# Designs tried in a protein design chat: VH-VL binders against a0jna8r94to183. Part 5

Target 1, 90 residues: a0jna8r94to183
Amino acid sequence: ESCQIFFGITACLSQVSPEDRSALWAMLTFHGGGCQLNLNRKCTHLVVPEPKGEKYECALRRASIKIVTPDWVLDCISEKTRKDEALYHP

## First folded at step 4 (VH-VL; framework fv_rocatinlimab)

Design rc14
Fold by ESMFold2-Fast, scan of step 4:
Structure rc14 (fold): chain C 90 residues (1-90), chain A 124 residues (1-124), chain B 107 residues (1-107)
Amino acid sequence: as target 1 above (90 residues)
Amino acid sequence: QITLKESGPTLVKPKQTLTLTCTFSGFSLSTSGVGVGWIRQPPGKALEWLAVIYWDDDKLYSPSLKSRLTITKDTSKNQVVLTMTNMDPVDTATYYCAHDSLWDYPSYYYMDVWGQGTLVTVSS
Amino acid sequence: EIVLTQSPGTLSLSPGERATLSCRASQSVSSSYLAWYQQKPGQAPRLLIYGASSRATGIPDRFSGSGSGTDFTLTISRLEPEDFAVYYCQQYGSSPTFGGGTKVEIK
């Protein structure tokens, strides 16, 4: 079901405004995902609008972390399916 | 109660490949956040980090040695294996494996429990 | 990438004295990303401090760490005979690197 689009993901949000962060957090958790403030080994995804910052640099070195723009979250919800993260790299 | 022990050859000829095994107890590499790394120390010199493998099979290598190193794990056997190619006398060192439970990025890790180490001598 | 320079190379002191060991980084390191180890001859290193100032389990309170940015210090307030050893700092804010070590020896 669409409410479980993000089941099994744990996302860290980086470099988004407080308003956008709250919205993305709600979108991810409403559809079964988890969110956190820190980037750690529990994370499956880093959601970041631009390819910069310490969290982005760190995530680039980790095979287990998918790096996506906020558009990935929006498009997954809009299309009711998990989109290929490779198409959403900042 | 966490213990690690290194095993492998104590003498390697130049240009050969070194294979070292770390066997551990008191933890599982199926546990989230856990890793096992390798560090070496040439006689009378400083410590040098080599590689780490994590529970999710994520692998990190020393940038200067990356082309020579392969790290693998067998979670069911509680073992981590390090392979280093093209050995040279300068690679003579005590090789240690060590436990890592650090979760946080962007930090890499620190080693909280170390094996006793195994001296590997490279000579013709 | 980050080079750690430890000073002095050798520190000659007597039991009961205070030891102050320096570790300087070529680039800024977060205060939570530096560890200190003790190594005695023929033994594996032993973790003393992590996150610049947190003592590892079982480490006596005479050991303390401080510092941030590029300058870090390990202090042993009153040397015991068992404390004469080599001490290494390690950063883990990037690919892990170790300092060259400081040998604390009996005067």
Scores: ipSAE 0.016, ipTM 0.655, lowest interface PAE 5.9, mean pLDDT 87

Design rc15
Fold by ESMFold2-Fast, scan of step 4:
Structure rc15 (fold): chain C 90 residues (1-90), chain A 124 residues (1-124), chain B 107 residues (1-107)
Amino acid sequence: as target 1 above (90 residues)
Amino acid sequence: QITLKESGPTLVKPKQTLTLTCTFSGFSLSTSGVGVGWIRQPPGKALEWLAVIYWDDDKLYSPSLKSRLTITKDTSKNQVVLTMTNMDPVDTATYYCAHEGLWDIPSYYYMDVWGQGTLVTVSS
Amino acid sequence: EIVLTQSPGTLSLSPGERATLSCRASQSVSSSYLAWYQQKPGQAPRLLIYGASSRATGIPDRFSGSGSGTDFTLTISRLEPEDFAVYYCQQYGSSPTFGGGTKVEIK
């Protein structure tokens, strides 16, 4: 399943431009992941470029939610493997 | 109606482990978005947040106390248990458990219902 | 951790007067994660305001919250005798922290 890099992931995006949002949604979805606009109990990941904002502060309360920069998405696709989220905290 | 009640020893010796139980009714920790937290208040001082456990067993601890705290739940008994190791006289406080609001936006982690509190004194 | 500083420490007023309580954060706090609690002697805290400005169920409309960023305010428009208590602000977006409290006492 090399094309399913993000299988099992439900990501929420925060603080990205509309252009970056569309690109990240396509990247996550085309490789098996899910995306949503709202941060809620279904999310496994928050993709945010900087450690700021309502969604970032909320996600810090949950050890189960992985907080990553957009570079995590890009590097996972480039290297065709899921990278360790801990290396991509904003 | 949501209610919570703290129970455990009222006196603890220095260096012992404190175990407190929160027993609740009117909600379930199997309900998505719900949590139960612990807060303490030394006599005459401000409130200090300690820990929280969520419906999916996710946990968060006060960074300064993390090494001493363990929070667990028994959903079938409607109980949350807090354990704190190496008790010291400065840990003398009233300990509260509280219900946290729903996880779904726009609901977040405010504590809408609190237990009555239980005073724990640490002394020889 | 985010430090919340409440001022004044004590506010001495008469019934019927307006009370304005300040809560300042050491770094920006999203307004969605700011709460105010009331505590009377021997009692557990009671939620008054969440999300900086939303009144909790059953809280009279004389209580209002406002603010954003690092500066938040709780206003009691016309003090009633039962409003004399200690008030705490709390941020709950990351690791939760409470302010030191403001005591509203009878002058």
Scores: ipSAE 0.020, ipTM 0.706, lowest interface PAE 5.9, mean pLDDT 87

Design rc16
Fold by ESMFold2-Fast, scan of step 4:
Structure rc16 (fold): chain C 90 residues (1-90), chain A 124 residues (1-124), chain B 107 residues (1-107)
Amino acid sequence: as target 1 above (90 residues)
Amino acid sequence: QITLKESGPTLVKPKQTLTLTCTFSGFSLSTSGVGVGWIRQPPGKALEWLAVIYWDDDKLYSPSLKSRLTITKDTSKNQVVLTMTNMDPVDTATYYCAHEGLWDYGSYYYMDVWGQGTLVTVSS
Amino acid sequence: EIVLTQSPGTLSLSPGERATLSCRASQSVSSSYLAWYQQKPGQAPRLLIYGASSRATGIPDRFSGSGSGTDFTLTISRLEPEDFAVYYCQQYGSSPTFGGGTKVEIK
């Protein structure tokens, strides 16, 4: 069993390459999180490298959705704990 | 089975504040993705959307009425409350609360289950 | 705001006939964000169609929705006595708005 760092998280991935998307998807799900391609109200996080795109604009209007760069995912795994999302806004 | 029921005063004087309560069963506002909205319908006229509140306490209001509306929830009581200030005879309408199913991202959804409605008359 | 215009205002038909109801938007609306409701006198509205073409739970297959952009249609293929009601379209791609309604009445 792996550490459940992302237990309770449902992330939407946006504006990432196919290779990066596959890697982030694997990282999130291996550590207990869920992933979606569509942004919906079930999502807790939007993972986006740049402050661009329709999903980014939509997520800005929702207090329930935290917007983070892929570095948030990487740092949470490397430090084996959830990092403060506010430090990772694109 | 999802059910909702509106309650509140049936007669309001001009310039007063209206408070309506929606009491529901068959779902919880602690469930991720769930919302409850308010819609009104003046006699013989079209439906008008007013406000919605979601499980995470996010609130959206009709732009034209935003300054007059407040929506709150009490998850433990299965209630959503709508307050509307400075009532006017043109605000006479049947007020409905409704459940919103949540699947797609956007700010708004369709209403799949509605309460029976409560008629509020505004007159001197 | 997006204004929805429904036509005709009143449609007088007999049971067994086909009803075609129009909803036109002042601005383009994604088909993902258009719904249709039925309302009978003294009753709350009932969801019929969401996402322009998806039937809600329990809605008979004689009801169908279609359209995209600014033009949307609700079709009732063969009117039953219980189908005589007022029908409203609604967009929810922005701050929600409803059409003025089409009354389907018995001839």
Scores: ipSAE 0.018, ipTM 0.653, lowest interface PAE 5.7, mean pLDDT 87

Design rc17
Fold by ESMFold2-Fast, scan of step 4:
Structure rc17 (fold): chain C 90 residues (1-90), chain A 124 residues (1-124), chain B 107 residues (1-107)
Amino acid sequence: as target 1 above (90 residues)
Amino acid sequence: QITLKESGPTLVKPKQTLTLTCTFSGFSLSTSGVGVGWIRQPPGKALEWLAVIYWDDDKLYSPSLKSRLTITKDTSKNQVVLTMTNMDPVDTATYYCAHEGLWDYPSHYYMDVWGQGTLVTVSS
Amino acid sequence: EIVLTQSPGTLSLSPGERATLSCRASQSVSSSYLAWYQQKPGQAPRLLIYGASSRATGIPDRFSGSGSGTDFTLTISRLEPEDFAVYYCQQYGSSPTFGGGTKVEIK
C-alpha cells in the first residue's frame, strides 16, 4: 500500500479526450508513475479506451506492454493497489 | 553492416523437434528496441512469419503455431534459437532469420536485413 | 489474424512497362505498418517499402508504394530486367502476416 501505486510504470496515453488525458496524466504522475504521448521502448503500459488505433496495434507486438482501459488507473487509485492489468484489456 | 546466418539440421524426421540457430553480427540484442524474427517459406509457396524475440526477452509467436514454437536468445553469443516441435513433411521449408528495426512507434519492426536461409526437409 | 490478398497472382510484362501490384487486407491496416518485399529465385527477400510508401535504403525511385485502410499498391514505373521477381506485401502492426505474392514475369 503505497502512495506510489504507479512506481516503475511509464504509461502512454492514447485516444482519450484532452480533458481525460490531463486527468489521467495527473493521476499517474501524482502516484509515482511516468507518462508520455509517444509509444516507445520506455513504455510499460498503454492506456487506451478502445481496442483500435495505431498505438494499440503497435503495443500488441509486445507481450511486455500492458494494454489497459482508463478504468484500470481509476480502480488502482480507488483501491490503493495495482489491479491485474489482464482484467482491464479494452 | 548487419549480417545474419541460419544453422541447424537440413533433414528432420517426422515427429522430431527442429532446433535452428541464428548467429548475427553488426548489432547487439542488448540494444534497446532491437528484435530478431523467424520466417519460413515452403518450396514454391508464400512467406510465413513464425516468431520474434526482442532485446528485453519479450516474445511473440504466430497464433497458429504458438503451441509448437519456442524462441530464445543468448545475448552474449549474438544468437537467437528457434525450436519447433512435432515436425511434419508440410513443415519442409527454407527458414530465415531477420533483423527487425528499432521498436518505436510508428517506425517498428519491418524486417530490413535477412539471413540467406537454411532449407529443412522433413522426411522419413 | 489479418489476411492479405495479393492480385494478380502473375503479371506478365515487358521491360519498360509499368507494373501495378495490389494488396488487400481482410481488415483495416494502418499505412505505417505495411511493407513490400522483393524475392528473386534462390535468394532471401529484400525490403523495398515500409510504412506503405517509404523506400528502404538503396531502393531505386522507380519503386513506389501507396494506399491506406484495406487497399495498398506497389508500383514499378518502368520495369528493368532485374525487377522480374516475386513481390510480397506484409502487415506488421499486430502479428505479422504476408500476402500470397505476385510474380512479375517477362512476356
Scores: ipSAE 0.278, ipTM 0.772, lowest interface PAE 3.3, mean pLDDT 88

Design rc2
Fold by ESMFold2-Fast, scan of step 4:
Structure rc2 (fold): chain C 90 residues (1-90), chain A 124 residues (1-124), chain B 107 residues (1-107)
Amino acid sequence: as target 1 above (90 residues)
Amino acid sequence: QITLKESGPTLVKPKQTLTLTCTFSGFSLSTSGVGVGWIRQPPGKALEWLAVIYWDDDKLYSPSLKSRLTITKDTSKNQVVLTMTNMDPVDTATYYCAHEGDWDYPSYYYMDVWGQGTLVTVSS
Amino acid sequence: EIVLTQSPGTLSLSPGERATLSCRASQSVSSSYLAWYQQKPGQAPRLLIYGASSRATGIPDRFSGSGSGTDFTLTISRLEPEDFAVYYCQQYGSSPTFGGGTKVEIK
């Protein structure tokens, strides 16, 4: 389908259970996004449930990386639109 | 080939503000992972890191000098500008700009290519 | 701030000899975040080693880096005339800091 909600997004997944990671990975890639476990220059988003951890602290210093909870991914899909990341900061 | 060159005044009076420009070629500050930093070296002394600006406009400063430093970039001109307020004779040093590349979590980066440096003397 | 202490301050050797330079950190530094630079009089520093042990492009095999934790070493296995210079270590795991330098001079 042409439901490319996450087109142009490369998300780093952090601090999520293996089950949640698989689900988020599938959701992001099915809707046109990319995923990885490493945080690096290719990342546009850090998906993290809590405001803690080394990747979270690092991403806070990067203007290019938006930090969101998993709920951002779920709500974007539910509403079929990209939600404002600022409303989903952990 | 990556090259960088520092420019600005060679003599600054105490209390004045110093503005230095780094002009570079062979890379772009629009390229993901790239940064440009500033380092200084007083005559006969060790190197001291001052600041860095990255492609995504993230700016980091030496904690001891942070209140005096401002770093900005102009990607269309291939320039990075460092401003340092309230100059003092102890700030006399050769000032260098340098290329940093391939940002990856969690580190800052090493400086792989340096400009030639510009000596700034602070004197009345 | 992580303080790096280099020793000795001056190392007097002859061409052909082995040079061993020390860099000690005030707190643990991951080996991934330590670099070494060479500086000749009137010149900008030149990157030699990054990540404690990786040689930068164009750097001869006689230069090697090692170490972890708080103790790092730069070794020059056989000094060439062009190797007489000042050497600085640098950590970049946090706000970057440099050591005080070691001058390698002709005996």
Scores: ipSAE 0.026, ipTM 0.688, lowest interface PAE 5.2, mean pLDDT 88

Design rc3
Fold by ESMFold2-Fast, scan of step 4:
Structure rc3 (fold): chain C 90 residues (1-90), chain A 124 residues (1-124), chain B 107 residues (1-107)
Amino acid sequence: as target 1 above (90 residues)
Amino acid sequence: QITLKESGPTLVKPKQTLTLTCTFSGFSLSTSGVGVGWIRQPPGKALEWLAVIYWDDDKLYSPSLKSRLTITKDTSKNQVVLTMTNMDPVDTATYYCAHEGEWDYPSYYYMDVWGQGTLVTVSS
Amino acid sequence: EIVLTQSPGTLSLSPGERATLSCRASQSVSSSYLAWYQQKPGQAPRLLIYGASSRATGIPDRFSGSGSGTDFTLTISRLEPEDFAVYYCQQYGSSPTFGGGTKVEIK
């Protein structure tokens, strides 16, 4: 189900450039996911390029929030499958 | 109105396992951001945090006690259960369960409503 | 594990006086993750302050919190008779820990 790769995912984007943010937002939503800039209880994923920042520290406390680099989004789309998030920790 | 109430045995022998139940009303532990924690207080001493369970089944335990503690929830019964193994007289305390506020960024993981507490005495 | 040290252990004051209670952390704690509780004899604790400075619902404005890093303070601007109690600080930026408590007693 490549067109719905990110179905059920709500991703918070952190510390990405405005250009990269727009691209990642479009990639996630086109494939069935939701995006937001605020980290809250609705988030399933934090997309962050480096292991730093308050959102990163907050997400580390929550087992339900998977922390991934932008490469996770790119590889999921390229391979048309949801990749193991544990391999994409910053 | 949020209420919580602790229940379980009031007297436990050394080396036995303690099981305490927190029964609550006024909220659901299926609601995003909500948690229920356990805190204890030995007579005349300070508060000691034990464990918390959140809506998403995320569990945190006191590092010094984590090998002895298990926290579970049954959202359909509005209950959270704490199990503590290998009880010792120093574990004599009033045990409280408490409601944790909603998690939203910036995070606020505080206990806003507490149960009345239940005194557990560990004695041979 | 973050250790919180409260001082003084006992604070003897009269009604109408200002109470200043200290909580020091063994390592830096974000102000977003510090709370204060009040406990009266035979009762469960009551939340006063969360996020170092945000007053909980129903808490009188004579209670205020401040601080950052390793040093946090709870201030009661004008003590009322019902304010004589034990006060605990708590951090929740990691596995939660409580301070040893400060008893505010009538002089």
Scores: ipSAE 0.018, ipTM 0.637, lowest interface PAE 5.3, mean pLDDT 86

Design rc4
Fold by ESMFold2-Fast, scan of step 4:
Structure rc4 (fold): chain C 90 residues (1-90), chain A 124 residues (1-124), chain B 107 residues (1-107)
Amino acid sequence: as target 1 above (90 residues)
Amino acid sequence: QITLKESGPTLVKPKQTLTLTCTFSGFSLSTSGVGVGWIRQPPGKALEWLAVIYWDDDKLYSPSLKSRLTITKDTSKNQVVLTMTNMDPVDTATYYCAHEGTWDYPSYYYMDVWGQGTLVTVSS
Amino acid sequence: EIVLTQSPGTLSLSPGERATLSCRASQSVSSSYLAWYQQKPGQAPRLLIYGASSRATGIPDRFSGSGSGTDFTLTISRLEPEDFAVYYCQQYGSSPTFGGGTKVEIK
């Protein structure tokens, strides 16, 4: 069963291994979200394990973009609810 | 051709609020990815970034000045307005507005076109 | 806040000479987020270089930028009379900050 936890979310994935990227992509899309590798004006979220890298620095310039660790994705699914992004900043 | 022009009072008394308007042409703030920022330069000193507003009304302020600054836009008039409260003689500076490049990684956020600047003197 | 330190503060040279201007960051800055501006007295700053090494439209090829991490350089290979000005570096990856400037003046 697909829960629409991530409906309305477009996430950019950054600095994750190819294996983790595939898993996070599947988790986000199965639960109604969109994913992309490019950080652009369509993104609502940046999923990044550590507070480093060009995409991380770019996303800090936008208050509208939520920056979260992969644990945010995992906990949202585990608890079947959208967790507060502020608790998951890398 | 992108052009920007600053306008507002040239003389402000201490403790007053400064309101500056940036009027631009050659681009629209309805266009995704576009931003307009404000920078100032005290006489004989370095440039200091103040604030930016983006097409989607997202805003960013200098951390040291955040409590004093408000940036707004009127997309239909091609204007961005900066308000700065509690002016002090140390705020005497030439104030510039500037166009920021389209916000799409990796090509973004450098200030490619600047207004001519407007000198604001704060004195009693 | 990332602090950018420019050196020297003043560089006195003659037309035809090479100018090398340094910009050092207090912490690592991605090359994608480093710009250089030129400012002449009474004028607004003019973008010269963005992304550490890309020349802006209309900028002569005697201007070049290089560097990565914490150390960045602007080079003017052969100074023209019109190049005597103040130069500022800027990082724009986080909250933007500018260096203190380097004045290139006639010897």
Scores: ipSAE 0.229, ipTM 0.768, lowest interface PAE 3.9, mean pLDDT 88

Design rc5
Fold by ESMFold2-Fast, scan of step 4:
Structure rc5 (fold): chain C 90 residues (1-90), chain A 124 residues (1-124), chain B 107 residues (1-107)
Amino acid sequence: as target 1 above (90 residues)
Amino acid sequence: QITLKESGPTLVKPKQTLTLTCTFSGFSLSTSGVGVGWIRQPPGKALEWLAVIYWDDDKLYSPSLKSRLTITKDTSKNQVVLTMTNMDPVDTATYYCAHEPLWDYPSYYYMDVWGQGTLVTVSS
Amino acid sequence: EIVLTQSPGTLSLSPGERATLSCRASQSVSSSYLAWYQQKPGQAPRLLIYGASSRATGIPDRFSGSGSGTDFTLTISRLEPEDFAVYYCQQYGSSPTFGGGTKVEIK
């Protein structure tokens, strides 16, 4: 009974606690998305709570990678729709 | 095999805009991770990196030249175009385009295959 | 920007000798992001080494790279006539920069 809200998304998680990482990973995969820890060409999104870190700096320079806070994941699930990533930049 | 070739004017007047085209074969800029960069070399001097464009239309420029450079691609024609404004005699150089293999973290990469280069002379 | 300093500027050697070329960075560069190129007069550069020590496809095993941090080395174990050329190092851990080059010349 999962919506495929995150179908086609591959998210890289950065700068999150181990507990938050597990929760976000489960949320993303349960709703059809993929997750990984390495930032590479397969990523569509970087999920990061603060505008800092090597992955954040790298992702800023890639048009193909959307940078969002964890709140984007939570709001997408809550509203059962993919929210505009531009509103969730750290 | 991968092949790249530069084309454009060989003589440019000061203050004019230079437009160079890189035409390639053996790969596609629709392939995830691939990029095409531009490098120049003034006669008898060292190599200088100028810009790169990647499959996802991401564009990176030399910080010192960023205000003068524009890089674009036409994936269907297998072409990358570099435009450089306000040319000066010090911009006289051989201009090369080159293939960057699969992108991974971080953003920049090495150039594994280079075009033959095209000499651009800036004079009045 | 990261400045790469190559030394010596010119290295005069005979065929059969070992060439050792230095590249020093103004700040630490991960070995993953250092390359070496060979350029002969009138020709485009040719990739030799990437990731400080990985030999590019088709490059003879007499070419080897090493180093980490700020000090990197290209070694040609036994110079052949076709190896007399200019060699450039390049970092790509940030906005790419090249060294000034080392010319390897006969004698």
Scores: ipSAE 0.017, ipTM 0.654, lowest interface PAE 5.5, mean pLDDT 86

Design rc6
Fold by ESMFold2-Fast, scan of step 4:
Structure rc6 (fold): chain C 90 residues (1-90), chain A 124 residues (1-124), chain B 107 residues (1-107)
Amino acid sequence: as target 1 above (90 residues)
Amino acid sequence: QITLKESGPTLVKPKQTLTLTCTFSGFSLSTSGVGVGWIRQPPGKALEWLAVIYWDDDKLYSPSLKSRLTITKDTSKNQVVLTMTNMDPVDTATYYCAHEALWDYPSYYYMDVWGQGTLVTVSS
Amino acid sequence: EIVLTQSPGTLSLSPGERATLSCRASQSVSSSYLAWYQQKPGQAPRLLIYGASSRATGIPDRFSGSGSGTDFTLTISRLEPEDFAVYYCQQYGSSPTFGGGTKVEIK
């Protein structure tokens, strides 16, 4: 929240358990980001633990959408800065 | 109101490269989710999708033609350019550019507004 | 690629009659990713229906779409003189493909 780490980010969450989804949703929104379950033009990021699924396949073809594992969210909060998404591709 | 217009040569010789320009108004390719695609129609035949370019410079091509096609955009000029190499008489067709509605999953979308089309004849 | 087969190739009907046009896919297509276009001679195609059943802006309510899976239908409930044209279906759930068209002509 204090750093607004995820300001300007709209994340789509895919292929995460319900408990992990709730935690990631809270982490992203607490630090200024937005979340949704649908993948659409408003999304800047797809958070997905494994390189599979229809949303992953779609996002892989879109230059505007960065694909990251949940560890990206955790490390950004831990280090209080946005980490390079390229290091977190599943 | 959205309008698009195709321009380029009307006659191309076999083995030459075709370059077509789509000039549009009423929307911007800087708008999130917007795309412009190209479709062709040989005389008396079905429509065939060729390529699309989106606001974020993502480009998708017909799998059967991708080795021959290049799509680019100039957002400041409201133009999209399609280049097709190694033209053959079977590539004779009316070529259309079209506006895609705002992108939502999946990657492809329908074309809601079309240009008038330009007939390109490939002949010696 | 997904192949779309339209039938019949030609429908000969009179104004006031109902037109029913078929589009069959070689593999299942989500209804969310099927569109119908109208094309008159010398003109560009015009979007009629998207998502199998949603009418595009400005399209009269006599046009309706239905279907799911591999079988889709465009219905024109009461043909007007301006409705005589060629109609194409299109899928966009993968690399887009069009059907061969159905010509609706005056009997």
Scores: ipSAE 0.047, ipTM 0.706, lowest interface PAE 4.5, mean pLDDT 87

Design rc7
Fold by ESMFold2-Fast, scan of step 4:
Structure rc7 (fold): chain C 90 residues (1-90), chain A 124 residues (1-124), chain B 107 residues (1-107)
Amino acid sequence: as target 1 above (90 residues)
Amino acid sequence: QITLKESGPTLVKPKQTLTLTCTFSGFSLSTSGVGVGWIRQPPGKALEWLAVIYWDDDKLYSPSLKSRLTITKDTSKNQVVLTMTNMDPVDTATYYCAHEDLWDYPSYYYMDVWGQGTLVTVSS
Amino acid sequence: EIVLTQSPGTLSLSPGERATLSCRASQSVSSSYLAWYQQKPGQAPRLLIYGASSRATGIPDRFSGSGSGTDFTLTISRLEPEDFAVYYCQQYGSSPTFGGGTKVEIK
């Protein structure tokens, strides 16, 4: 079991339902990651289901922020390893 | 104390490329959240934002000028360089570099410390 | 882009008077992303206010900012001789834009 799959990750969640937000938040934090609703300098990842919204457009301009769909979080946990973010762009 | 100073040519001919250097002290562009931007002001006119570079080498440009602008940094020299291609007399302005201390969404910030500015005149 | 319109273009006032400067945005701007700068002839701009109402370090308490949505105000409660300058508003909620400026001059 890789309890620290998301160690070193600070994820911003965007455009997800309250139910999905709670689930993703729990998944990320249980496996060592941090979460926040605001997109800022501490973020490493933006988790967003569709390529839309102000946070998505902002993150596109920031080389330091990887943009992924929620499936990235699910697959990382399922496979017990960090998946390549490039395969999960919305 | 934070200080910034612009340097470069004061006269540029039409169609030439302008290169300006911002040399700073009192902060490091390796510090998380820190950025250095460029703003210009034509004589008697309003301020116009041009570009910013942040500690993580991320770069943002004015949408209207994006094709003409390149911003780079040399953290070891405490310098940020702005290059602007295809200069025109309408680009005559005082060019400023400025410090930005905290990056938060939406990826833009206010400028808390400014350089003295350097006047660039574009004429034949 | 967001266009900022400042009014009046010029305010002619005497020392000791109150100055009220307006900045109107073409679309809503969060108060978190509105700044004011002061510029004297031959000098670089100086940050006065950020986040619509937060005074920058070293700025006297006679300067105050207010507003939200599309209408923002800079107030100088008691003009000092050194306050006669041009004032610019700026939004930074998107690609930064500046207003055209308001000149505060001696009457």
Scores: ipSAE 0.017, ipTM 0.619, lowest interface PAE 6.2, mean pLDDT 87

